# VH-VL binders against p40099, part 21

Target 1, 211 residues: p40099
Amino acid sequence: MATKQLLRRQIKRVINALDYDIIAAESHTISQAVRSLIASANSRRVACYMSMDKGEVTTGEIIKNLFQDGQEVFLPRCTHTSESKHFKLREDHHPHLIFHRMSSLKMVRDLKPQGPYQLKEPEPHIEESDILDVVLVPGVAFDIKTGARMGHGAGYYDDFFQRYKILHEGQKPLLVGLCLMEQVASPIPLEKHDYSMDCIVCGDGSIHWFQ
Below, E stands for the ipSAE of ESMFold2; O stands for the ipSAE of OpenDDE; V2 stands for 0.75 times the mean of E and O plus 0.25 times the DockQ between their complexes.

## First folded at step 12 (VH-VL; framework fv_cilgavimab)

Design u4 (at its last look DockQ between E and O 0.56; V2 from the best seeds 0.00; counts 0 for: pae E 4.0 > 2)
Fold by ESMFold2, look of step 12:
Structure u4 (fold): chain C 211 residues (1-211), chain A 127 residues (1-127), chain B 112 residues (1-112)
Amino acid sequence: as target 1 above (211 residues)
Amino acid sequence: EVQLVESGGGLVKPGGSLRLSCAASGFTFDDAWMSWVRQAPGKGLEWVGRIKSDYDGGTTDYAAPVKGRFTISRDDSKNTLYLQMNSLKTEDTAVYYCTTEGPYYDFWSGYSYFDYWGQGTLVTVSS
Amino acid sequence: DIVMTQSPDSLAVSLGERATINCKSSQSVLYSSNNKNYLAWYQQKPGQPPKLLMYWASTRESGVPDRFSGSGSGAEFTLTISSLQAEDVAIYYCQQYYSTPTFGGGTKVEIK
């Protein structure tokens, strides 16, 4: 039987074998579906991620569209509770995400790769998010029947969602998974603290809603 | 038991070529990220380059002194890592070690420490 | 490249006494996002390949005796052998993996 680690590796192999043209076409289709979703929800405050060069839905067009449509755009920075001084969710200090407000597309384009993984992240002094309407969520695999998401293994997004709920009296933003068709998998093993998506937007433009 | 056995070392003239092999056993080679590290006689250690698993992109990275001259490849069906060395220089004289990279803490692609080492194979570049 | 500087180049210590080896990086190898120091230590005995002793600065590799310990953070690190034994005669190297891997120049440990 497949474990999370084996499934993660199998999906990554499929994604790494895709022509960039296929990833680009699916990412474009997803960007249009997301744009429509955000418009219909009258969402103002949208958290998105900076996509890597390959291996996931690219977010360049999504971020551009968000600014063009007048949205407040927030991008993540990886940090650690020992550095950020934010409260702990576990006994020991641990990694977590902080989302920061990007004032313009130029500000996003000016972000420089940093750290051992060369991530383009906002600087710590930039205004942190408070209330968010929508979070666009990456993952390795998504179950379009259940809303389950398999992350990259570090738990950053699940920690953020739990942290958000604590700070906002149990409320959470709309969680929207962004999924290449090749990232659809079933079943996805879930652990106790894994968060499911409210909807998943797939590379064919379909939107799958869950209760 | 993890084993890494290098072969293909020897004496070669400057400008020549040599191909090193590393036969691996005792672990799932297909999942491993592999590196070459060298040590000139009486000197310290120098990273040469690495190759990721195909599952993680199969890409290679090289130290500046060897870029364009050395090529790392792998054959997962034979559990074998290769180092093709072209345009060899006397400065390339060293014992060449095949190594595995240790597990990563985070899921992003980065560099690592070297947990398993072969016995090494000597390459001498001399006129 | 991050330059790794070890001191001393050579160290003579009486059997059973403490040996201390220092390693300095030209920039921090601490990644604040995961609070990990991207530093490893290796032991190389004469005629043998290097052997991993320590990773993440202070985590001992399986099978390494507990007389070996690592400490430090950021740009300065120490490998300590609490009670030197005859089999500990070797050259010790530090290595960073925060970026393109680089090694220190080595510290030769001898019995005095």
Scores: ipSAE 0.311, ipTM 0.740, lowest interface PAE 4.0, mean pLDDT 90
Fold by OpenDDE, look of step 12:
Structure u4 (fold): chain C 211 residues (1-211), chain A 127 residues (1-127), chain B 112 residues (1-112)
Amino acid sequence: as target 1 above (211 residues)
Amino acid sequence: EVQLVESGGGLVKPGGSLRLSCAASGFTFDDAWMSWVRQAPGKGLEWVGRIKSDYDGGTTDYAAPVKGRFTISRDDSKNTLYLQMNSLKTEDTAVYYCTTEGPYYDFWSGYSYFDYWGQGTLVTVSS
Amino acid sequence: DIVMTQSPDSLAVSLGERATINCKSSQSVLYSSNNKNYLAWYQQKPGQPPKLLMYWASTRESGVPDRFSGSGSGAEFTLTISSLQAEDVAIYYCQQYYSTPTFGGGTKVEIK
């Protein structure tokens, strides 16, 4: 078994066993830090993710704050190239992420769980994002020494970052990893297709910047 | 080679209890979602329940006919899946198969689950 | 729970002829996010456990002969044996794994 796969499994087991109150407390701290970070950066277009009940930093408070502070909020939807008509990076009709603009907090709250994984995703007809200032990035583990992020294994975010750069002449938004303390790990091996974070916000409120 | 070997089947009276075991080998057991599927004599396949990997939360789901009576558990250290059957009824008479749930791709784990079956163990509930 | 309905219950087909089995789900098992149908087909012979034939509705499992094919999308699916062979005599089941797994009632395929 590969080192990365083993680490991913180990971290996920720990997170899955973690008390929700702990996750909630850390997520609150992260939300405050993220709010300040976004304000200081004068970021207006922010991509976030719709968190699940357990296993990752919760984003409900983050999303609420974004709307309160007047940012444009975007949430992801998993799609495929046959539907999105985006260019292919690999095989035909491969899955990838796109982000849709949420017009209000209510719109976010009204999202319906869909599919076998019951994901709350925006509807396909909703406006797709173009330029983004910040992407709040989930992960299984983060290396606060290097900025490396270990994803869930499917490469959805790395794919999105690659697509974004292609579409925007090599430019990418600020990538901010949201990291529970239990997700801090080192070292995290990086492959050529992996994207490191520009910043990692941890559950203790610490913010780590990387060049 | 992947192997699933069920055991613990036998004759039991209505209202009785029985515990089935499934010994797994040849694959990473602790990664697999495991299910029990049963088949009454001369009848079709019926999903009984499942247990996810602890990697994915370790939660269980049950079919309506067995909910509250059957309990699925696993011991990853022993590569063994269990089915505790209580308050058995005559209609529970069946060959019970243990199987890896799938095939499917888990979005959040990035893991592909494959389909493997044991040979089954017969449970007969009769007065 | 998603209810799976197969038709016919039994089918007698001459050797070398086409066998067609239908399966309907009470709701769509197509996942829009990956455009895959969470539908499998199994073959079961007497005294044996089920054998996976097809997954994602139309992807053949390794070792499965080319004469087996799966088609359909959403809530209607078909398993086709283009040229029935003697070894194909069995009961065939569809299964959805979009939600908690459920099986169809099965179709017995025999030689006419």
Scores: ipSAE 0.032, ipTM 0.651, lowest interface PAE 3.5, mean pLDDT 90
ESMFold2 (binder alone), look of step 12: mean pLDDT 93; pTM 0.952

## First folded at step 13 (VH-VL; framework fv_cilgavimab)

Design v1 (at its last look DockQ between E and O 0.79; V2 from the best seeds 0.00; counts 0 for: pae E 2.8 > 2)
Fold by ESMFold2, look of step 13:
Structure v1 (fold): chain C 211 residues (1-211), chain A 127 residues (1-127), chain B 112 residues (1-112)
Amino acid sequence: as target 1 above (211 residues)
Amino acid sequence: EVQLVESGGGLVKPGGSLRLSCAASGFTFSDAWMSWVRQAPGKGLEWVGRIKSDYDGGTTDYAAPVKGRFTISRDDSKNTLYLQMNSLKTEDTAVYYCTTEGDYEDFWSGYYYFDYWGQGTLVTVSS
Amino acid sequence: DIVMTQSPDSLAVSLGERATINCKSSQSVLYSSNNKNYLAWYQQKPGQPPKLLMYWASTRESGVPDRFSGSGSGAEFTLTISSLQAEDVAIYYCQQYYSTPTFGGGTKVEIK
């Protein structure tokens, strides 16, 4: 039986070996399925992420489509409770996410790589999200049978979902996992604070709903 | 006990080539990110380049003065790090240290500090 | 590249007294998103390789005596030896890893 750490390494090895054209084709297919999903749900406030160079679905087309279709778009910023002054979910100060409203596609395209990891993130003073209808969720691996998600291990998204529920009377947005076909894995053990997806959109365009 | 033992240093003429080896023991070499750091005689420290574990893509990064001339590789079956130095210049004269990087994170591809160091091997480039 | 500047170049301190070494970076090495300063300190004794003393500016490496402490944030940092011992005679280097790693020029500590 493979541990989470071993599975994470195995998936990353596969993804790192993929031709970029394969990732781009799957990401395009996912963008079309996501666009249709958001339209059918009549969603207005959508949180998305800025994709990295490796290991995940690229989101450039998704973000462009969101603005073109008139959605309110929110992008994440990694921060720390000691700096953000947001409440702690654990005894010690810890990392967490804040989503910030992007007013235009130009604002997104003008984001500069910053910091030791050269991330493109919103500036801290920009309006923070409140109500969200949909959150598009990255991960290392997804279980399309159960909705389980394996993240990178820092717990950023699970922290955000718990934090959101505390602030909104237990309500949560629709959680949509974005999954390359090569990121499908089973089983993925869930830990106590791991959130599962409401649906997973895969690289072949399939949409898997749970419940 | 972590040990890093460099070898292959020596005297070489400008334009020549040399290959350094670093034998590693006392840790899981295949998981480690490895670096080379050099020190010219009587001078300070200069990072040369690094290679990540194969799980993190096995990619290399180089300092500007050596890019295109030096190549870092690893053989995980032999727990050995290599530095191939081509087109050597007199300013490449230094003690070359094999190092490990501490606290690397595979989520983002950043740089780290150097927690273990070998004894170094001297490379002298002169006419 | 981030330039690291150490001062003084050399320092003579009486046995048992405090030694203070300064390090400045040409730009901030604090990443506010994780609240960490990307700075390390090394000790190099004659004829030996460097040895890691501190990382994340103020975290002491295992086995390093508690008389060594690091402080500072952003672009200015200090390594302090609270009570200099004979074995502490060495050259001390700071190093940033916020971007492509660079080292300070070194500070030689001697007993006066």
Scores: ipSAE 0.447, ipTM 0.786, lowest interface PAE 2.8, mean pLDDT 90
Fold by OpenDDE, look of step 13:
Structure v1 (fold): chain C 211 residues (1-211), chain A 127 residues (1-127), chain B 112 residues (1-112)
Amino acid sequence: as target 1 above (211 residues)
Amino acid sequence: EVQLVESGGGLVKPGGSLRLSCAASGFTFSDAWMSWVRQAPGKGLEWVGRIKSDYDGGTTDYAAPVKGRFTISRDDSKNTLYLQMNSLKTEDTAVYYCTTEGDYEDFWSGYYYFDYWGQGTLVTVSS
Amino acid sequence: DIVMTQSPDSLAVSLGERATINCKSSQSVLYSSNNKNYLAWYQQKPGQPPKLLMYWASTRESGVPDRFSGSGSGAEFTLTISSLQAEDVAIYYCQQYYSTPTFGGGTKVEIK
């Protein structure tokens, strides 16, 4: 078994064993830190994710704060190139993310679980993001020494980052990993297509910057 | 070769209890998501419930008709899947199959198809 | 729950002839994000457990003969046996796994 696969299993086991109260507490701390970070950076266009019931930093408070502070909020939808008609990065048909603008907190709250994975995703007709200042990035594990992020294996975010750079003349938004303390791991092996985080915000409130 | 061998079936009265076992071999049991599927005599197939791997939280899901009465568990050290059936009803009469689910792709995977099946064990609930 | 309906209930086909089994779901089992149909087919011979034939509606399981094929998308699917063999006498089930797994009622295939 590959190193990443083993690590994913190990982290998943730990995360799944965590009480929701712990996740909630850490998520709250992270939300406060993220709010300060965004304010300091004067970021206006922020991509976030709609957190699921378990296994990751919850984003409800983050999203609420973004709307309160007047940021434009974007949430992701999983798609594929044959549907989105985006340019191909590899095979003719491959999955990728599109971020859609959420007009209000109510719009976010009205999202319903759909599909075989019961994801809360924006509808396809919703306005797609253009320029983003910050992307809040979920992960299975984060390396707070290197900025490395280990995703769930599908490469959705890495694909998105690559697409973004292509579309925006090599520029990318600030990539901020949201990391439960239990998701801190080292070392995380990086492949050529992997993107490291510019910043990682941890459940203890610590913020780690990477060049 | 993947092998699944169910045991523990038999005759039981309504309201009674029974525990089924499924001995697994030929694959890494601890990594597998496992399900129970039952088939009433002369009838179709009905999903009973599932247990994920410990790596994926070991969580269980149950069909509505058995929820609260049946419990699925596993002992990875023994490569064994269990189905504890309490408060049995006549409509629970069926051949119970132990099954493996297809390979999961990610942490958020939903349900899958059933790629391997045991021979089944008959449970008869009758007064 | 998604309801699966198969037709016909029984089918008698001569050896070497085509057998066609239909399966309909009460709602689409096509996931738009990956364009996959969450539909499987099983074969159950007398006195045996079900055997997986097809998944993702049209992907044949390893070891399954080429005469078996799956087609369809969304809410309507078909299992085809291009040339029925004696060993194909069985009950065939469709199953969706888009949500809580549910099976069709089965189609009994016999030799005419």
Scores: ipSAE 0.368, ipTM 0.777, lowest interface PAE 1.4, mean pLDDT 92
ESMFold2 (binder alone), look of step 13: mean pLDDT 93; pTM 0.949

Design v2 (at its last look DockQ between E and O 0.08; V2 from the best seeds 0.00; counts 0 for: pae O 11.7 > 2, grease 19.5 > 18.9, placed apart)
Fold by ESMFold2, look of step 13:
Structure v2 (fold): chain C 211 residues (1-211), chain A 127 residues (1-127), chain B 112 residues (1-112)
Amino acid sequence: as target 1 above (211 residues)
Amino acid sequence: EVQLVESGGGLVKPGGSLRLSCAASGFTFSDAWMSWVRQAPGKGLEWVGRIKSDYDGGTTDYAAPVKGRFTISRDDSKNTLYLQMNSLKTEDTAVYYCTTEGDYYDFWSGYYYFDYWGQGTLVTVSS
Amino acid sequence: DIVMTQSPDSLAVSLGERATINCKSSQSVLYSSNNKNYLAWYQQKPGQPPKLLMYWASTRESGVPDRFSGSGSGAEFTLTISSLQAEDVAIYYCQQYYSTLTFGGGTKVEIK
C-alpha cells in the first residue's frame, strides 16, 4: 500500500512551495523553543542532525546554540551493519545510524559533503555516542495529536532507537521532533517498529508533549 | 505502455538555436525526473542534463559542455519535456534521447540510471 | 568526473557461448552506507535507442532475460551473457551514477 508515500508527496509538495524566508523564520522560532526545552530539562548530551538544503527544519542555529550553551553535541552518520560491525536487527545486513561526538562548532562547520548524496557527516573514527539525553529528530510529517512521525522511508532513526534501547536496558533518550507548521499531518499510520516522539516542537514555537 | 516521443530535430548552422520537445505518456509525468542523453553519429552515449519533478524542487543540472547554452524545462499540464539549445556548435551534432530516471523515489538528491528511452531526434549542426 | 572504461572494444562470440564485458571506473562507485554499487548496463541494438538491462550492478530490469547477469563491486564490473543469442548482437554500455552520470565507451558484441 502506498498510503504513507501519498502523504509524503503531499507534504513535500507544500514544503517545496514555501518561500525560504518562511522556512528560515520557522526554523529560528524552533531553535529558540528547543534552546529553552534543553535548558529546562537540564540536558547535557544532545543529538542533532545536519539539515538538508530544502524540505526540513534548518539546524544550523540549533547546533550553534548547543555549543554556546555548553552541551555535548552529537551528529549522525549513515552506515551499514556490514561495514560498522554493529549487530544486526534483521536477518540480512542493513543500513543504520551512528551518532558521533562533535568536539566544537568549528569541527561541524569543517564537515565536507561526502558520497553520492553529498552528506555532511562525521568521520567514522570519531568517538561514538553512548548515553544521550535528547535526540532532535527529523521527519517528513508529524502528528501533533499523537506524537507519530513519518520519516523519509529508510528507517534510520527507528533502527537507532531500537539499538539504543537494547544497549541501555530499555532506556531511551527524550525524542523531540522538529516540525515546520506545514509538516503537521493527521492521521499518520504507525507500523510496529515506528517510534513516536515524546514531544514535537513546531514552527510557531509551540511544544506538544505526549508523555 | 510508457512512450517518449522526441521532436524538433533538424539542420541548424553553428551559433543557431533549436528547441526539442518530448511528448510523454503511460506514466505519471509530473512525478518523474527527466533527462536528455545524446549520441553523436557512430559514437557513445553522453548525458546532457536533467530536470527534477516540481515535488522534488524542479531543479536542473547540466553536463559541463552544455552548461549555460542549453535549458531544460517541463510542462506537466502537457506531459512535455523541452530542451532549448542555444549557441549550437558542430560538436552538438547528435541523436538526442528523452529519458526517465529510475528510483527517483529516494529522498536524497542524487543521480540515477535511465529506465525508459525515446526513439531520439537528430540534430545536425553544420555550415 | 568518474571515467568509465570498457573492455574489450569489440567481442566476437559463437552462438550459445558466453560473452563477458568488463567495465572499470576511475574511482569506487560503491556507497558503503547503503552497500549499493551505482552502476547500470544498457543494450543498444542497431538502429534502436539504448535499453536498460541492469542497475545497482546486478539487478536485472523487468523483462530482461536471465541469461544476462551483472557482477563486480567497487570499481570493477562485468556483464555476462551466458548463452549468446542472435538478438543479443548490440553495443553494450556501462554507466555510473555515483557522481554525475558518465558512460563507458561501449563494447560491440557480434556473432563469430
Scores: ipSAE 0.348, ipTM 0.751, lowest interface PAE 3.8, mean pLDDT 89
Fold by OpenDDE, look of step 13:
Structure v2 (fold): chain C 211 residues (1-211), chain A 127 residues (1-127), chain B 112 residues (1-112)
Amino acid sequence: as target 1 above (211 residues)
Amino acid sequence: EVQLVESGGGLVKPGGSLRLSCAASGFTFSDAWMSWVRQAPGKGLEWVGRIKSDYDGGTTDYAAPVKGRFTISRDDSKNTLYLQMNSLKTEDTAVYYCTTEGDYYDFWSGYYYFDYWGQGTLVTVSS
Amino acid sequence: DIVMTQSPDSLAVSLGERATINCKSSQSVLYSSNNKNYLAWYQQKPGQPPKLLMYWASTRESGVPDRFSGSGSGAEFTLTISSLQAEDVAIYYCQQYYSTLTFGGGTKVEIK
């Protein structure tokens, strides 16, 4: 049996070995599918992530399309409750995401690496998101049978989803996992209070919906 | 098989310095959070500090008694964890263990806490 | 820092009898997002590193006998050995991994 760490390593190894053109091709396909999905759902407020060279679906085209189609775009910043002054879910510096509104594609392009992971993140003073219609969610692996998502272990997104529900009277946005074909894995055990994806968009253009 | 092997322990005078190493094998070291835990003779376990994976920022945390004196680092290319101990005190006398830290699951039994320990290396601080 | 307090410091129990060890944390170690208690129990025998017995407060590590069980939630936890065996003579530690790591003071379990 494989441990979570081993699975992460295995997937990362595979992704890192992939030709960038393959990742780009899959990401393009995903971007088209996401664009259609968002359009059909009449979603206006969309949280995305700024992809880095860390073996994930690239989001540049997605973000471009969002602005082009007139959606409001939000990108995440990694923080913790001691800094953000948000309510605590844990007593340590547990991962905590805040999404900030990007006013333009140029603003996104001007982002600089910062924070503990040196990600291209919005500045803290930028307007925070309130209501979100869709969250495009990165992952290490996705289970297209159950909707389960395996993150990087820090729990940033799970924390965010929990916080969101608390702040919005139990409501949550549509959670859409962006999944390279090489990130498809099964089984990924679902734990109590884990947040599975409502939808997973894969590199082959397939869209998988879950209850 | 996961193995953690501590080395570098020995006798040192108060105020002295010592550097411990922990050689890791049998798992993806670079992805693992690593901790040092010590145990004074006949006493309980005491967490010393930890270092996260580079992916998670590579940041370190230390227990109050060693903060400012001890430094944890890692060389992922060598699968080695280090503990630099400066300004050693007699109360730092202990067996020092390196240990893994993290969350794991297997596909069938579910989620569990990752935990491997070395055999420890003895550090004696005495005049 | 979360402080872990164990009781008793030492415990002598007859073979085949129940041993109960208590652990209290200064703060709750229950994570609301996943409803898991970040609490582990370790067994340590002389000259050996600690051995993980229990994690998530009540999940038994592989290879650990059924006579070991963990219970509790929030800030109060209990390790129970339903029928003490000779090989169970050891020092037992609780550990929180909710915020960094901290250990209880340990409980020495001996045969009466």
Scores: ipSAE 0.000, ipTM 0.516, lowest interface PAE 11.7, mean pLDDT 88
ESMFold2 (binder alone), look of step 13: mean pLDDT 92; pTM 0.934

